# Miniprotein binders against q9bqp7: the designs that were tried, part 205

Target 1, 240 residues: q9bqp7
Amino acid sequence: VPQNWFPIFNPERSDKPNASDPSVPLKIPLQRNVIPSVTRVLQQTMTKQQVFLLERWKQRMILELGEDGFKEYTSNVFLQGKRFHEALESILSPQETLKERDENLLKSGYIESVQHILKDVSGVRALESAVQHETLNYIGLLDCVAEYQGKLCVIDWKTSEKPKPFIQSTFDNPLQVVAYMGAMNHDTNYSFQVQCGLIVVAYKDGSPAHPHFMDAELCSQYWTKWLLRLEEYTEKKKNQ
Key: E = the ipSAE of ESMFold2; O = the ipSAE of OpenDDE; V2 = 0.75 times the mean of E and O plus 0.25 times the DockQ between their complexes.

## First folded at step 20 (miniprotein)

Design Qf19 (at its last look DockQ between E and O 0.78; V2 from the best seeds 0.00; counts 0 for: pae O 7.4 > 1.5)
Fold by OpenDDE base, look of step 20:
Structure Qf19 (fold): chain B 240 residues (1-240), chain A 104 residues (1-104)
Amino acid sequence: as target 1 above (240 residues)
Amino acid sequence: SPELAKELVQSVEWLLKEAKELLRMGDLWYAAWMARMAVDFAKDTGDPELIRRVAELLVRVARIAGRPELVEEAIRVFEELARRNPDPEIREIAEEAIRRLREL
């Protein structure tokens, strides 16, 4: 049990946003501060087993591709991910703000992959928006808050070149999602709360993306794990 | 190295534990992913008993998930294992797993 328990859901907030469907998704800028990001907390609190698995994967990839090839691969994966997120932001943003749709960004296998998911996405509330948990002292940048199949979700988009999710990103993705949920639910910049998460894994070849829906119960379970990771991070920092 | 082998076994045991927990939580996608990873690591140990345990878990996850895609992916993993492994016992484990997966 976490020593510093805090609820993921805010009982003072309604699930229904007060006003009419926001015509424009929220985009709160991430402030550079001393507060750790969700990603940083997760990276610094990886288990020895996770680190070992990643290092072994890295070594195998270097053996197969060479060092330069591995760097190129890593750079390409990162670039593809970035372009995919930019394309999604463009797609999910209101048309009036899309003066410069780079048509080239939309011509990707990843975008093709998520088309069937996008059909079920509506009511976009936030895109690439910062969240801060003031009490638990962490920040994050969430990809999307929208309704998926009529349920308001924090949506996290992931890219995979292979039908296997990228090892570095997948183990802690549910923790990332619930961390964003918990922060948003208690961030004063948001007037609503989320009870569900969605991880979408897009594939480079355009094969149908895999949606992984997280209900409120599953989110609550991962929230407990997130709190433990946050505590571990805090303790490690005190000892440095 | 013997140390690497030990670390591999430990990693597989961890993956098995986490996959089972995810399965209990209803997170079938991540359970399947971890189970596939466990197979990938277990194959490098050459331990038939460990491979059997991992195979059983992956088959179980695939069965519970009921997704054809996961079944097909699992079949591919075991086909590759059977093809690459000179150990008849490991080959038999892989072939049995494939048979079970095809029955789903």
Scores: ipSAE 0.023, ipTM 0.293, lowest interface PAE 7.4, mean pLDDT 83
Fold by ESMFold2, look of step 20:
Structure Qf19 (fold): chain B 240 residues (1-240), chain A 104 residues (1-104)
Amino acid sequence: as target 1 above (240 residues)
Amino acid sequence: SPELAKELVQSVEWLLKEAKELLRMGDLWYAAWMARMAVDFAKDTGDPELIRRVAELLVRVARIAGRPELVEEAIRVFEELARRNPDPEIREIAEEAIRRLREL
């Protein structure tokens, strides 16, 4: 249990977003600063078990692929994730022009994988947008804020290769989402707030993506775990 | 090495505990994912008692979830555990888990 509780929602902020406004999605620029990012907090507070499992997974991959093969695999996973996020930002932005997009971005197993999800996504409010929790003093860059089946969500897009999953971020992905949610709800650049999260796991082979919906109750439980990680980070940095 | 074997057991135990917590929270998809990870890493321990414990958890999560795709993924994990494993006790644990999952 955290020593100091802080709510994920902002009681001073309306939970009634403007549903009829066709505003251009927000894209708040990420600024370099000394306050920690969500991903840095999570990376710096991994348990020794998470570290061990990740290292063991890496050794299995190196045994199969060789050192150079693993480096290539890792680079490719990063590039495919980047292309996937670029394609989704393009698809979800009303100002996108087809001339600026590579045909290969739109012809992707990952894009095929999410088609059934995208039909349930509407009301896009933010894309690739910075958030800052002004009280708890952390920052992040969220992928998307939009309605999914009528619920306004922070949406995180993940790629997955079967059978060789890249496990580095998977353990903590729900914490990342709720941290972004809490930050957005306490960021003066935003006039609305969200109560739900969605993690969309897309598959390279085009298999139907898994939509992992997190309602307000589940988000609150993950928020408690995020607060513990942020406390651990803060305590660790006091000793450096 | 003895140190790596001890850390592996401890990490599988950690996965088991985290999966139980996720189950308590009602996050059945992540609970199943962590339970599948626990089985995958537990096979390298060669410890039938630990493998039995993680197998029971994965079957339990799949039963509670009631989702065909999670049942199918669990079966695939146990089929890999059973495939040419040198220990007949471990093969039997995996095959029993598969039988229980197919009854769902």
Scores: ipSAE 0.791, ipTM 0.907, lowest interface PAE 0.7, mean pLDDT 86
ESMFold2 (binder alone), look of step 20: mean pLDDT 83; pTM 0.794

Design Qf2 (at its last look DockQ between E and O 0.78; V2 from the best seeds 0.00; counts 0 for: pae O 6.2 > 1.5)
Fold by OpenDDE base, look of step 20:
Order: structure tokens, then sequence, then C-alpha cells
Structure Qf2 (fold): chain B 240 residues (1-240), chain A 104 residues (1-104)
């Protein structure tokens, strides 16, 4: 049980959109603060088993590709992910804010992969927006807040070259999503709350993306795990 | 090295445990993902019994999920496992898993 328990959901916030929901998605800039990011917390609190698995995967990839080949591979994966997020932001943004859509960004297997998911996405409330949990003292940058099949979700977009998601991206994805949810639900910059999460894994070959819906119950379970990771991080930092 | 083999076995045991916990939580996708990772590490051990245990977990997850997509993905995983392994026992395990998945 976490020593510093805090709820994921804010009872003071209504699930109902206020009639004044801005027609434009929120995009709050990430402030460079001494406050740890969700990603930093997760990376520094990986279990020995997770570290071992990642290292073993890395070594196998280096054996297959060589060291330079692995660096290139990693760089390409990162670049493809970045372009995918930029393309999604462009697609999900209101037409009036559309900078000249680089048509080249839209011509990807990943974009093709998510088309069936995008059909079920509506009511976009935030895109690439910073969240801060003031009490628990962490920050994050969430990809998207929107309705998926009529349920308001924090949506996290992931890319995978193979049908097997990269071990680096998937182990802590549920924790990342609930961390963003909990932060948003208690961030004063947001007037609403979310009760659901959605992880979408897009595939390079254009095969249908895999949606992983997280209901309120599952989110609450992962929230407890997140709090434990955050406590571990805090303790490690006190000892440094 | 014997040490690496031991570490791989421990990693598979950990993945199996985590997948079972996720299955109990109703997170079928993440359970399936953990189980798929366990296949890769179990394969590296060359231990047919460990691979069998992982295969049984994958079949269980697929059965509980009842999603055709997960079944098809699991079939692909075992087809690839059978293709990559010259060991007849590992092939038999993979083929049996495929049979069970097709019956779902």
Amino acid sequence: as target 1 above (240 residues)
Amino acid sequence: SPELAKELVQSVEWLLKEAEELLRMGDLWYAAWMARMAVDFAEDTGDPELIRRVAELIVRVARIAGRPELVEEAIRVFEELARRNPDPEIREIAEEAIRRLREL
C-alpha cells in the first residue's frame, strides 16, 4: 500500500463537460521545472527484471544489426514515432489551426493503421498538453484527451515496427496513462476529469492498430502501482 | 553461460507471474503481451518445458479474451516459433498450441 495515497479521480470535478468546453483543444506548454516527469520516474524505478529484459533485448538487437546498425535503428524508430505524433496532432487539430499539412506526414503506414481508431475518436479536448500534479509533484506531456467510442479518455499513441510492441514502450505504458490521468484530474488548468485510458499501438505496415481500453477500475489498479513507483523514486532521490 | 541461462529462466518465471497477475486484473492485452515476451526468452533457454508453460498461458489468455485478433496473433507467434526451432519437441509444442488456438 502506498504511504502517500492520493486519489486518481477528483470528486470535485464533474464528468460532464461544462457547456463552455472550448472548441479548440488545449495545448499547455511543458514548463522546464525541477519537477520530475512521468517518464523520468518510470525510467529510474524500473525493476531489475525489466532492466535485464531490456538489456537482453538490446544485446540481441546489437548482435543482429551491429552497434552502428542498432543506433541507426533506434534513431529511425524515434524519428518515425515523432513524425507520427506530429501527423496525429495535425489530423486531430481543428482545421482553422492547420498549418499547411505536410501531405508527406500523412502518407505513412502508421497513419493508415490508426484510421479505424480515428473514426471512433471525437470531442478532442487536449493535444500535446502538459499536466502537473501539484500535490504529488510530477509533470507529464500527454498525447491526447478525447472521446473514444463516447468515453472520455487519455489517449497514448505508440508505434511498433513489428506486431510485437517494443519492450521499451509497453511495460510501463499503463502506468504512464494513469499518471497523466491523475495529474490532469488535479491540474487547475483543466476544468474536467477523465476516468478512462486508451493505448493505441500503430503498426508500420498499415495493419489495423490495436486499441487497449482501460476502464476506471483498471485505471485505479494501475494508479496504485504508479504511486508505489513515485514513492520509490522519491526515496531514491533523498538518498542521492 | 550457466548464469545467463539461470537469469533467462528467472525472467521467464517473472513474466509468467506478471502475466497471470494481469490476467486476474482483467488486462488481457497486457497479459498476452507479457506472455509473448516470455516466448522469446523461453526460446533462448531452449527448455521445452518452460516453452510449454508459456504456450499454455498464451492459450489461456486467448481463450479468456475471446477476441479473434488475439487468437490470430498467438497463432502467428507459434508458427514463427515452429519455423525457427529445429528441436522436434519445441515444434510439437508450437503445433499443439496452434491446434488449441484454432479450436477456440
Scores: ipSAE 0.018, ipTM 0.415, lowest interface PAE 6.2, mean pLDDT 84
Fold by ESMFold2, look of step 20:
Structure Qf2 (fold): chain B 240 residues (1-240), chain A 104 residues (1-104)
Amino acid sequence: as target 1 above (240 residues)
Amino acid sequence: SPELAKELVQSVEWLLKEAEELLRMGDLWYAAWMARMAVDFAEDTGDPELIRRVAELIVRVARIAGRPELVEEAIRVFEELARRNPDPEIREIAEEAIRRLREL
C-alpha cells in the first residue's frame, strides 16, 4: 500500500473532448529537468528478480546469436522501434509536412500488423507529447492519445519480432501507460483527461497486432503499483 | 552455479506470484503472458514441482479466460515442453496439462 496515495483521475476535468479544443493533436515538448521520467523511475526500481530474469534472457540470446549477433539484434530492435513510431506519428498526424512520405517507412510488417487496429482509432488528441504530473513531480513522453473503439485512451505502441513476449518491452508496459495517464490528467497543458489505456503489440511478420485494452478499473489497480514504484524511487534517492 | 540456480527458482516463484496478482486484477492477457514466460524459466530449473505449479497456473488462466486462442497456445507450449524433455516426470506434467486444456 503506498504511504502517499494520490488519485489517477482529476475531478476538475471532463472525460469528454470539448468542441473548442484544438483540431490538431497536441505535441508538448519535453523539458529536461531534475524531476525523474517514468522510464527512469521504472528502470531504477526493478526488483532483484526482474533484473535477474532480464540478465538471464540476455544470456540465452547471446548463447543463441553470439555476442556480435546479440549486439546487432538489439540495435535492429531499437531502429525498428524508432521507424515504427515515426510511421505511426506520420499516419496519425494532420500536421505532417508537404514532403513525400517515406514509403519504405510505411512498408513494414509492423505497420501491416496494426492496420486492423488503426481502423478503430479516431479523434487523435496528442502524439509524441510530454506529460508532467505537477503534484507527484514526474515526467514522460506518451505515444498517443486517441479514441479506440469509442473510448479515449492513452495508447502505447510496442514492437515484437515473434509471438513470444519480448521481456524487456512488456514487463512494465501497464505501469508506464498509467503513469502517463495520471500525469496527463494533472498537467495544466491538457484540458481533458483519459480513463482508459491501450497497449498495442505489433508483430514483425505482419500478423494481426494484439490490442490490450485497460478500462478505468484496471488502470486504477495498475496506478497503485505505479505509486509504489515512484515511492520506492523517491526513498532510494533520498538516501543517496 | 548453485547460487544462480537458487536465484532462478526464486525468480520463477516471483513470476508465479505476479501472475496470480494479475489474475486477481482481471488482466488475463498479462497473467497468461507471465505464466508462459514462467514455463521457459521453470524448465531451466529442472525442478518438476515448479514446472507443475506453472502448468497448473496456465490451465487455470485458460479456464478463467474462456478464450480458445489462449487454450490453443497453451497446448502448443506443453507439446514443445514434452518434446524437449525426455524426463518422464516432466513429460507427464506436460501431457496432463494438455489433457486438461483439451477438456476446456
Scores: ipSAE 0.743, ipTM 0.884, lowest interface PAE 0.8, mean pLDDT 85
ESMFold2 (binder alone), look of step 20: mean pLDDT 86; pTM 0.850

Design Qf20 (at its last look DockQ between E and O 0.83; V2 from the best seeds 0.79)
Fold by OpenDDE base, look of step 20:
Structure Qf20 (fold): chain B 240 residues (1-240), chain A 104 residues (1-104)
Amino acid sequence: as target 1 above (240 residues)
Amino acid sequence: SPKLAKELVQSVEWLLKEAEELLRMGDLWYAAWMARMAVDFAEDTGDPELIRRVAELLVRVARIAGRPELVEEAIRVFEELARRNPDPEIREIAEEAIRRLREL
């Protein structure tokens, strides 16, 4: 049980969007502060087993691709991920804010992969927006807040090559999502709350993306795990 | 090295434990994902008994999930396992897992 328990959901906030549906998604800039990011907390609190498995995977990939090949692979994965997020932001943004859509960004297997998910996405509330949990003292940049099949979700987009997901980004994805949810639900810059999470895994080959929906109950369970990771991080920093 | 082998086995055991917890939580997709990773790393041990245990877990997760896509993904994992391994015992484990998955 976490020593510093804090709720994921804010009872003072209504699930109902205030009648002023902002026609424009929120995009709060991330402020570079001394406050740790969700990603930093998760990276510094990985288990010995997670670290070992990641290193083992890396070694296998280096054996297959060579050292230079592996560097190129990782660079390409990063670039593809960035382009994919930029393309999604462009797609999900209102037409009036569409800078010249680089048509080349839209011509990817990843974009093809998520088309069936995008059909079920509506009511976009935030895109690439910063969240801060003032009490628990962490920040994050969430990809998207929107309705998925009529349920308001924090949506996190991931890229993968079939058949195996990119191992580095997959272990703590549910924790990342609930961390963003909890922060947003208590961030004064947001007037609403989210109760659901969605992780979408897009595939390079254009095969249908996988939607991993997390209901409020599952999010609450992962929130407890997140709090434990945050406590571990805090303790590690006191000892440094 | 014996140390590496031990650490690998321990990490697979950890993945199995995490997958079981995810099953208890009701996160069947992530349970399946953890189980698939466990198959990959269990293969690196060359231990047929460990591979069998991981295979049984993945089959169980797929059964509980009742989702055709997870069954198909699990089948693909075991087809690849059978393809990559010349060891008849590992092949048999993979083939048996495929048979069980096709019966779902």
Scores: ipSAE 0.795, ipTM 0.909, lowest interface PAE 0.6, mean pLDDT 90
Fold by ESMFold2, look of step 20:
Structure Qf20 (fold): chain B 240 residues (1-240), chain A 104 residues (1-104)
Amino acid sequence: as target 1 above (240 residues)
Amino acid sequence: SPKLAKELVQSVEWLLKEAEELLRMGDLWYAAWMARMAVDFAEDTGDPELIRRVAELLVRVARIAGRPELVEEAIRVFEELARRNPDPEIREIAEEAIRRLREL
């Protein structure tokens, strides 16, 4: 149980939509400072079991692909993920004249994989936007805030390759989403808040992506786990 | 290495506990995902008792979820377990799990 509980939602934030909302999604720049990022907190609070299993998975991949094959695999995964996020930002941006669009990535299996999800996404409020929890002192860069099937969500896009559907998944995906949600809800750069999360797992072969919806109750339960990780991080920092 | 074998068993037990917590939270998709990972790593231990424990969890999560896609994924996990392992005890664990999943 966390020693210093803090709510994920901000009761002082208005329930009524802002009639003067901007016509383009927010894109708050990421600040480079001492305040830890969500990903840093999660990386530095992995249990020894998480670390062991990830190293075990790496060794299996090296045995299957060879050392050179694994290096190529990891480089390709990184590049495909980067291009996938760039393509999604372009697709979801109202500015269709963006020159950074990669036509080859628009033909990728990942984009095909998410098409049915994108049809249910509307009301994009933020893209590739920084969030800061001003009380708990952490920062992040979220992928997207938009309505999914009528529910405003922090949306996180993930890529996966078949036949190895869960090899690249992190154990902490839901914690990352709720950490961004809590930060946004307590960040003065945002006039609205979100109560739901969505993790979208896209597949390289174009198979229909998996939408993992997290309602407010589930988000609150994952929020408690995030607070424990943040506390653990803070304690480790005290001992440096 | 005896040290690495101990760490593997402890890590599989950690996965089992995490999957149970996800089940309690009602996150059935993530619980099934953790249970599938637990089966996969438990296979590396060669310990039929541990494999049986994680297999029972995956079957239980799939039954509670009641979603055909999760049942089908679980069946594929056990089909691969049986295919890769000549040990008749491990093979029987996998085949029993498949039989129970098909009765859904």
Scores: ipSAE 0.764, ipTM 0.896, lowest interface PAE 0.7, mean pLDDT 85
ESMFold2 (binder alone), look of step 20: mean pLDDT 86; pTM 0.849

Design Qf21 (at its last look DockQ between E and O 0.75; V2 from the best seeds 0.00; counts 0 for: pae O 6.4 > 1.5)
Fold by ESMFold2, look of step 20:
Structure Qf21 (fold): chain B 240 residues (1-240), chain A 104 residues (1-104)
Amino acid sequence: as target 1 above (240 residues)
Amino acid sequence: SPELAKELVQSVEWLLKEAEELLRMGDLYYAAWMARMAVDFAEDTGDPELIRRVAELLVRVARIAGRPELVEEAIRVFEELARRNPDPEIREIAEEAIRRLREL
């Protein structure tokens, strides 16, 4: 149990959008701060076992691809992920401008993979938007806040290849989502909150993406694990 | 090295514990994912008892989830284990797991 528990939900906020809310999704700029990002906290608090398994996976990939081949592979995966997120922001944005005109940006197996998910996404409230937890002192950049099958969610988009090779940071995907949820729910830039999370795993070959829905109870359980990681991070900084 | 072999066993046992926790939490997708990884890394240990434990976990998660895609993924994991491993005890563990998964 964390020594300094803090709730993921804000009792003074509604998860139902106000009818007078702006018609364009929020996009709060990410500002560089002294306070840590969600991804930095997670990277710095990996268990010894998690680190060992990731290193072993890396060595298997290097054996298969060579050092230069592995560097090229990881660079391409990063670039494909970046293009995927840019395409989704363009698709979900109500303004159909320069982003929509890039045919190469919108044509990929990953985009084809998520089409059936996008049918169930509506009421987009935020895209590529910064969140800050003012009390717990961490920051993040969430991908999307929208309704999925009628539930307002923080939605995180992930890419995966088939067969599914082990990918760094997969262990912590749900913690990342709940950390963003907690930050958004306690960020003065937002007037609403979310109780649910969604992780969407898109596939390079265009196969139907997997939607991983996290209800409020599951999010609360992952939130406890996030608080432990944040507490561990804070303790490590004090001992530096 | 002997130190790396010990760390591998400890890391597979960590995966097994994490997968059990995810199952308890009701996160069947991530429980299955961790169980599949546990089988994959357990193969490198050559320890049939550890492999049997992680195989039983993956079969149990697939049964509870009741999703055809998770069952199919689990079967593929065990097919690869049986194909790659020369140890007849480990091949039998994999074949038994496949039989159980197909009866779902």
Scores: ipSAE 0.792, ipTM 0.908, lowest interface PAE 0.7, mean pLDDT 86
Fold by OpenDDE base, look of step 20:
Structure Qf21 (fold): chain B 240 residues (1-240), chain A 104 residues (1-104)
Amino acid sequence: as target 1 above (240 residues)
Amino acid sequence: SPELAKELVQSVEWLLKEAEELLRMGDLYYAAWMARMAVDFAEDTGDPELIRRVAELLVRVARIAGRPELVEEAIRVFEELARRNPDPEIREIAEEAIRRLREL
């Protein structure tokens, strides 16, 4: 049980957006501060088992691709992910704010992969927006807040080259999502709260993306795990 | 190395445990994902009994999920397992898992 328990949901916020919800998605810039990011917390609190699995995967990949090949692979994966997020931001942004759509960004297997998911996405409230949990003192950059099949979600987009989302997605993806949810729900820059999460795994070959929906109950369970990771991080930092 | 084998076994046991926890939580997607990873690591051990345990877990996850996509993915995992392994016992495990999945 976390020593410093804090709720994921804010009872002071309504689940229903006020009618004054801005027609334009929020894009709060990430401020450079001493506050740790969600990603940093998760990376620094990986279990020995998780580290081992990742290292084993790296070794296997290096054996297969060579060291230079693995570096190139990693760089390409990163670039593809970045382009995918940029393309999604462009798609989900209101037309009036669309900078010149690089049509080339839209011509990807990943974009094709998520088309069926995008059909169920509406009411976009935030895109590439920073969140800060004021009490728990962590920050993050969330990909998207929107309604998925009528439920307001924090949506996290992931890319996978192979239909096997194995190692490209960290075991901590659900923790990342709930960390963003909890932060957003208690960030003064947001007037609403989210109760659901959605992880979408897009595939390079255009195969249908896999949605992983997280209901409020599941989010609450992962939130407890997140709090434990955050505490572990905090303790490690005090001892450094 | 014996040490590496031990580490792999430990990793599989960990993945199995995590998958079981995820099943209890109702997170069938990630349970399946953990189980699939466990197959990959169990394969590296060459231990048929360990592979059997992982296979049983993945079949169970697929059954509970009741999602055709997860069943199909699990079938593909075991088809590949059978293809890559010359050990008749491992092939049998994979084939049995496929049979069970097709019955779902």
Scores: ipSAE 0.017, ipTM 0.417, lowest interface PAE 6.4, mean pLDDT 84
ESMFold2 (binder alone), look of step 20: mean pLDDT 87; pTM 0.857

Design Qf22 (at its last look DockQ between E and O 0.84; V2 from the best seeds 0.00; counts 0 for: pae O 2.4 > 1.5)
Fold by OpenDDE base, look of step 20:
Structure Qf22 (fold): chain B 240 residues (1-240), chain A 104 residues (1-104)
Amino acid sequence: as target 1 above (240 residues)
Amino acid sequence: SPELAKELVQSVEWLLKEAEELLRMGDLLYAAWMARMAVDFAEDTGDPELIRRVAELLVRVARIAGRPELVEEAIRVFEELARRNPDPEIREIAEEAIRRLREL
């Protein structure tokens, strides 16, 4: 049980958006602060087993691709992910004012993969927006807040080259999503609350993306796990 | 090394535990992913009994999920397991898992 319990949901916030549906998604800039990011907390609180699994996967990949090949692979994966997020931001942004849609950004297997998910996405409230939990002292950059099948969700977009999820993304993605939810629900820059999460895994070959919907109950369960990771991080930092 | 083998076994046991927890939470997709990873790491141990346990879990997850796509993916995992392993016992485990999955 977390020592410092804090709720994921804010009882003072209504789930109903105030009548002013902002015509424009929120994009709060990430401030460079001494405050740890969600990603940093998760990376520094990986279990010995998780670290071992990642190292073994890395070693296997190096044996297959060579060291230089693995570096290239990693760089390409990162670049593809970045381009995918940029393309999604462009698609989900109502303002065509983003620079000349590099038509090349939209011609990806990943974009093809998520087309069926995008049909169920509406009411975009935030894109690439910073969240801060003032009491728990962490920050994050969330990909998207939108309605998925009529439910307001924090949406996290992931890329996978293989139908097998990338080991790096699989373990802590639910924790990342609920961390963003909890922060947003208590961030004064946001007037609304989210109760659901959605992880979307897009595939490079254009095969249909996998949606992983997280209801309020599942989010609450992962929130407890997130709080434990945050406490572990805080303890490790005090001992440094 | 014996140490590596021990660490692999521990990692598989951890993945099995996480998959069971995810099943209890109703997160069947992540449970399936944990089980699939457990297959990959169990394969690296070469321990047929460990592979059998992981295979049984993956089949159970697929059954509970009732999603055709998860069943098909699990079949592919075991087909590849059978293809990569010269050990007849591991092949038998994979083939049995495939049979069970096709009956769903």
Scores: ipSAE 0.315, ipTM 0.659, lowest interface PAE 2.4, mean pLDDT 86
Fold by ESMFold2, look of step 20:
Structure Qf22 (fold): chain B 240 residues (1-240), chain A 104 residues (1-104)
Amino acid sequence: as target 1 above (240 residues)
Amino acid sequence: SPELAKELVQSVEWLLKEAEELLRMGDLLYAAWMARMAVDFAEDTGDPELIRRVAELLVRVARIAGRPELVEEAIRVFEELARRNPDPEIREIAEEAIRRLREL
């Protein structure tokens, strides 16, 4: 149990997804702060087993590809992820033309992979938008807030070259999503809140993406684990 | 080296514990993915007892989830485990796991 428990949802805030909203999705700019980001907290609080297994995976890849091959692989994975997020922001923006969107879809297997998910996404409220938990003092940059099958979610888009989970995707990504949810729900730049999360893993070969829906109960359980990681991070900084 | 082998076993045991926690939370998809990862690293140990433990977990999670794609993915994992390993004990573990996943 965390020593510093705090609820993920804000009871003083409306949870109605059809509240009066701007016609353009929110895109709050990320400000330079002294408070930590979600990704920094998670990176700085990895267990020694997580670090060991990640390093072992890295050494397998270097053995297979060579050091130069691994550097190129890593660079390409980062670029593909960035391009995928940019494409999704363009597709989900109400200002994009149909011709431009069609061309972007033909350029990537990842975009093909998520087509069946996008059919169930509507009511986009935020894209590539900063969040700050003003009480717990952490920040993040979420990918998307939209309805998925009628439920308002923080949506996180991930790329994978094959259907084998990467160690960080297995246990850090749900924590990342709930941390963004908690921050958004307590951020004065947002007038609404979110109770659900969605993680979408898209595949390079165009195979149907895996949606991972997290209802409020599951989000609350992951939120407890996030609070423990944030608490651990804070304690580490006291000792530095 | 003995130290590296011991650390690998400890890390696989940690993965098994994490997968069981995800199962307890009811996150069947992430429990299955974590268990699949545990099988992959357990194979590296060459330890049939550890491989059996993680195989039983993956079978259990896939059957509880009752999702055809997770069952099919688990079957492929065990088919590859049997293909890569000449050890009869490891093959038996993989073949039994496949049988359990295919039960009527």
Scores: ipSAE 0.761, ipTM 0.892, lowest interface PAE 0.8, mean pLDDT 85
ESMFold2 (binder alone), look of step 20: mean pLDDT 87; pTM 0.863

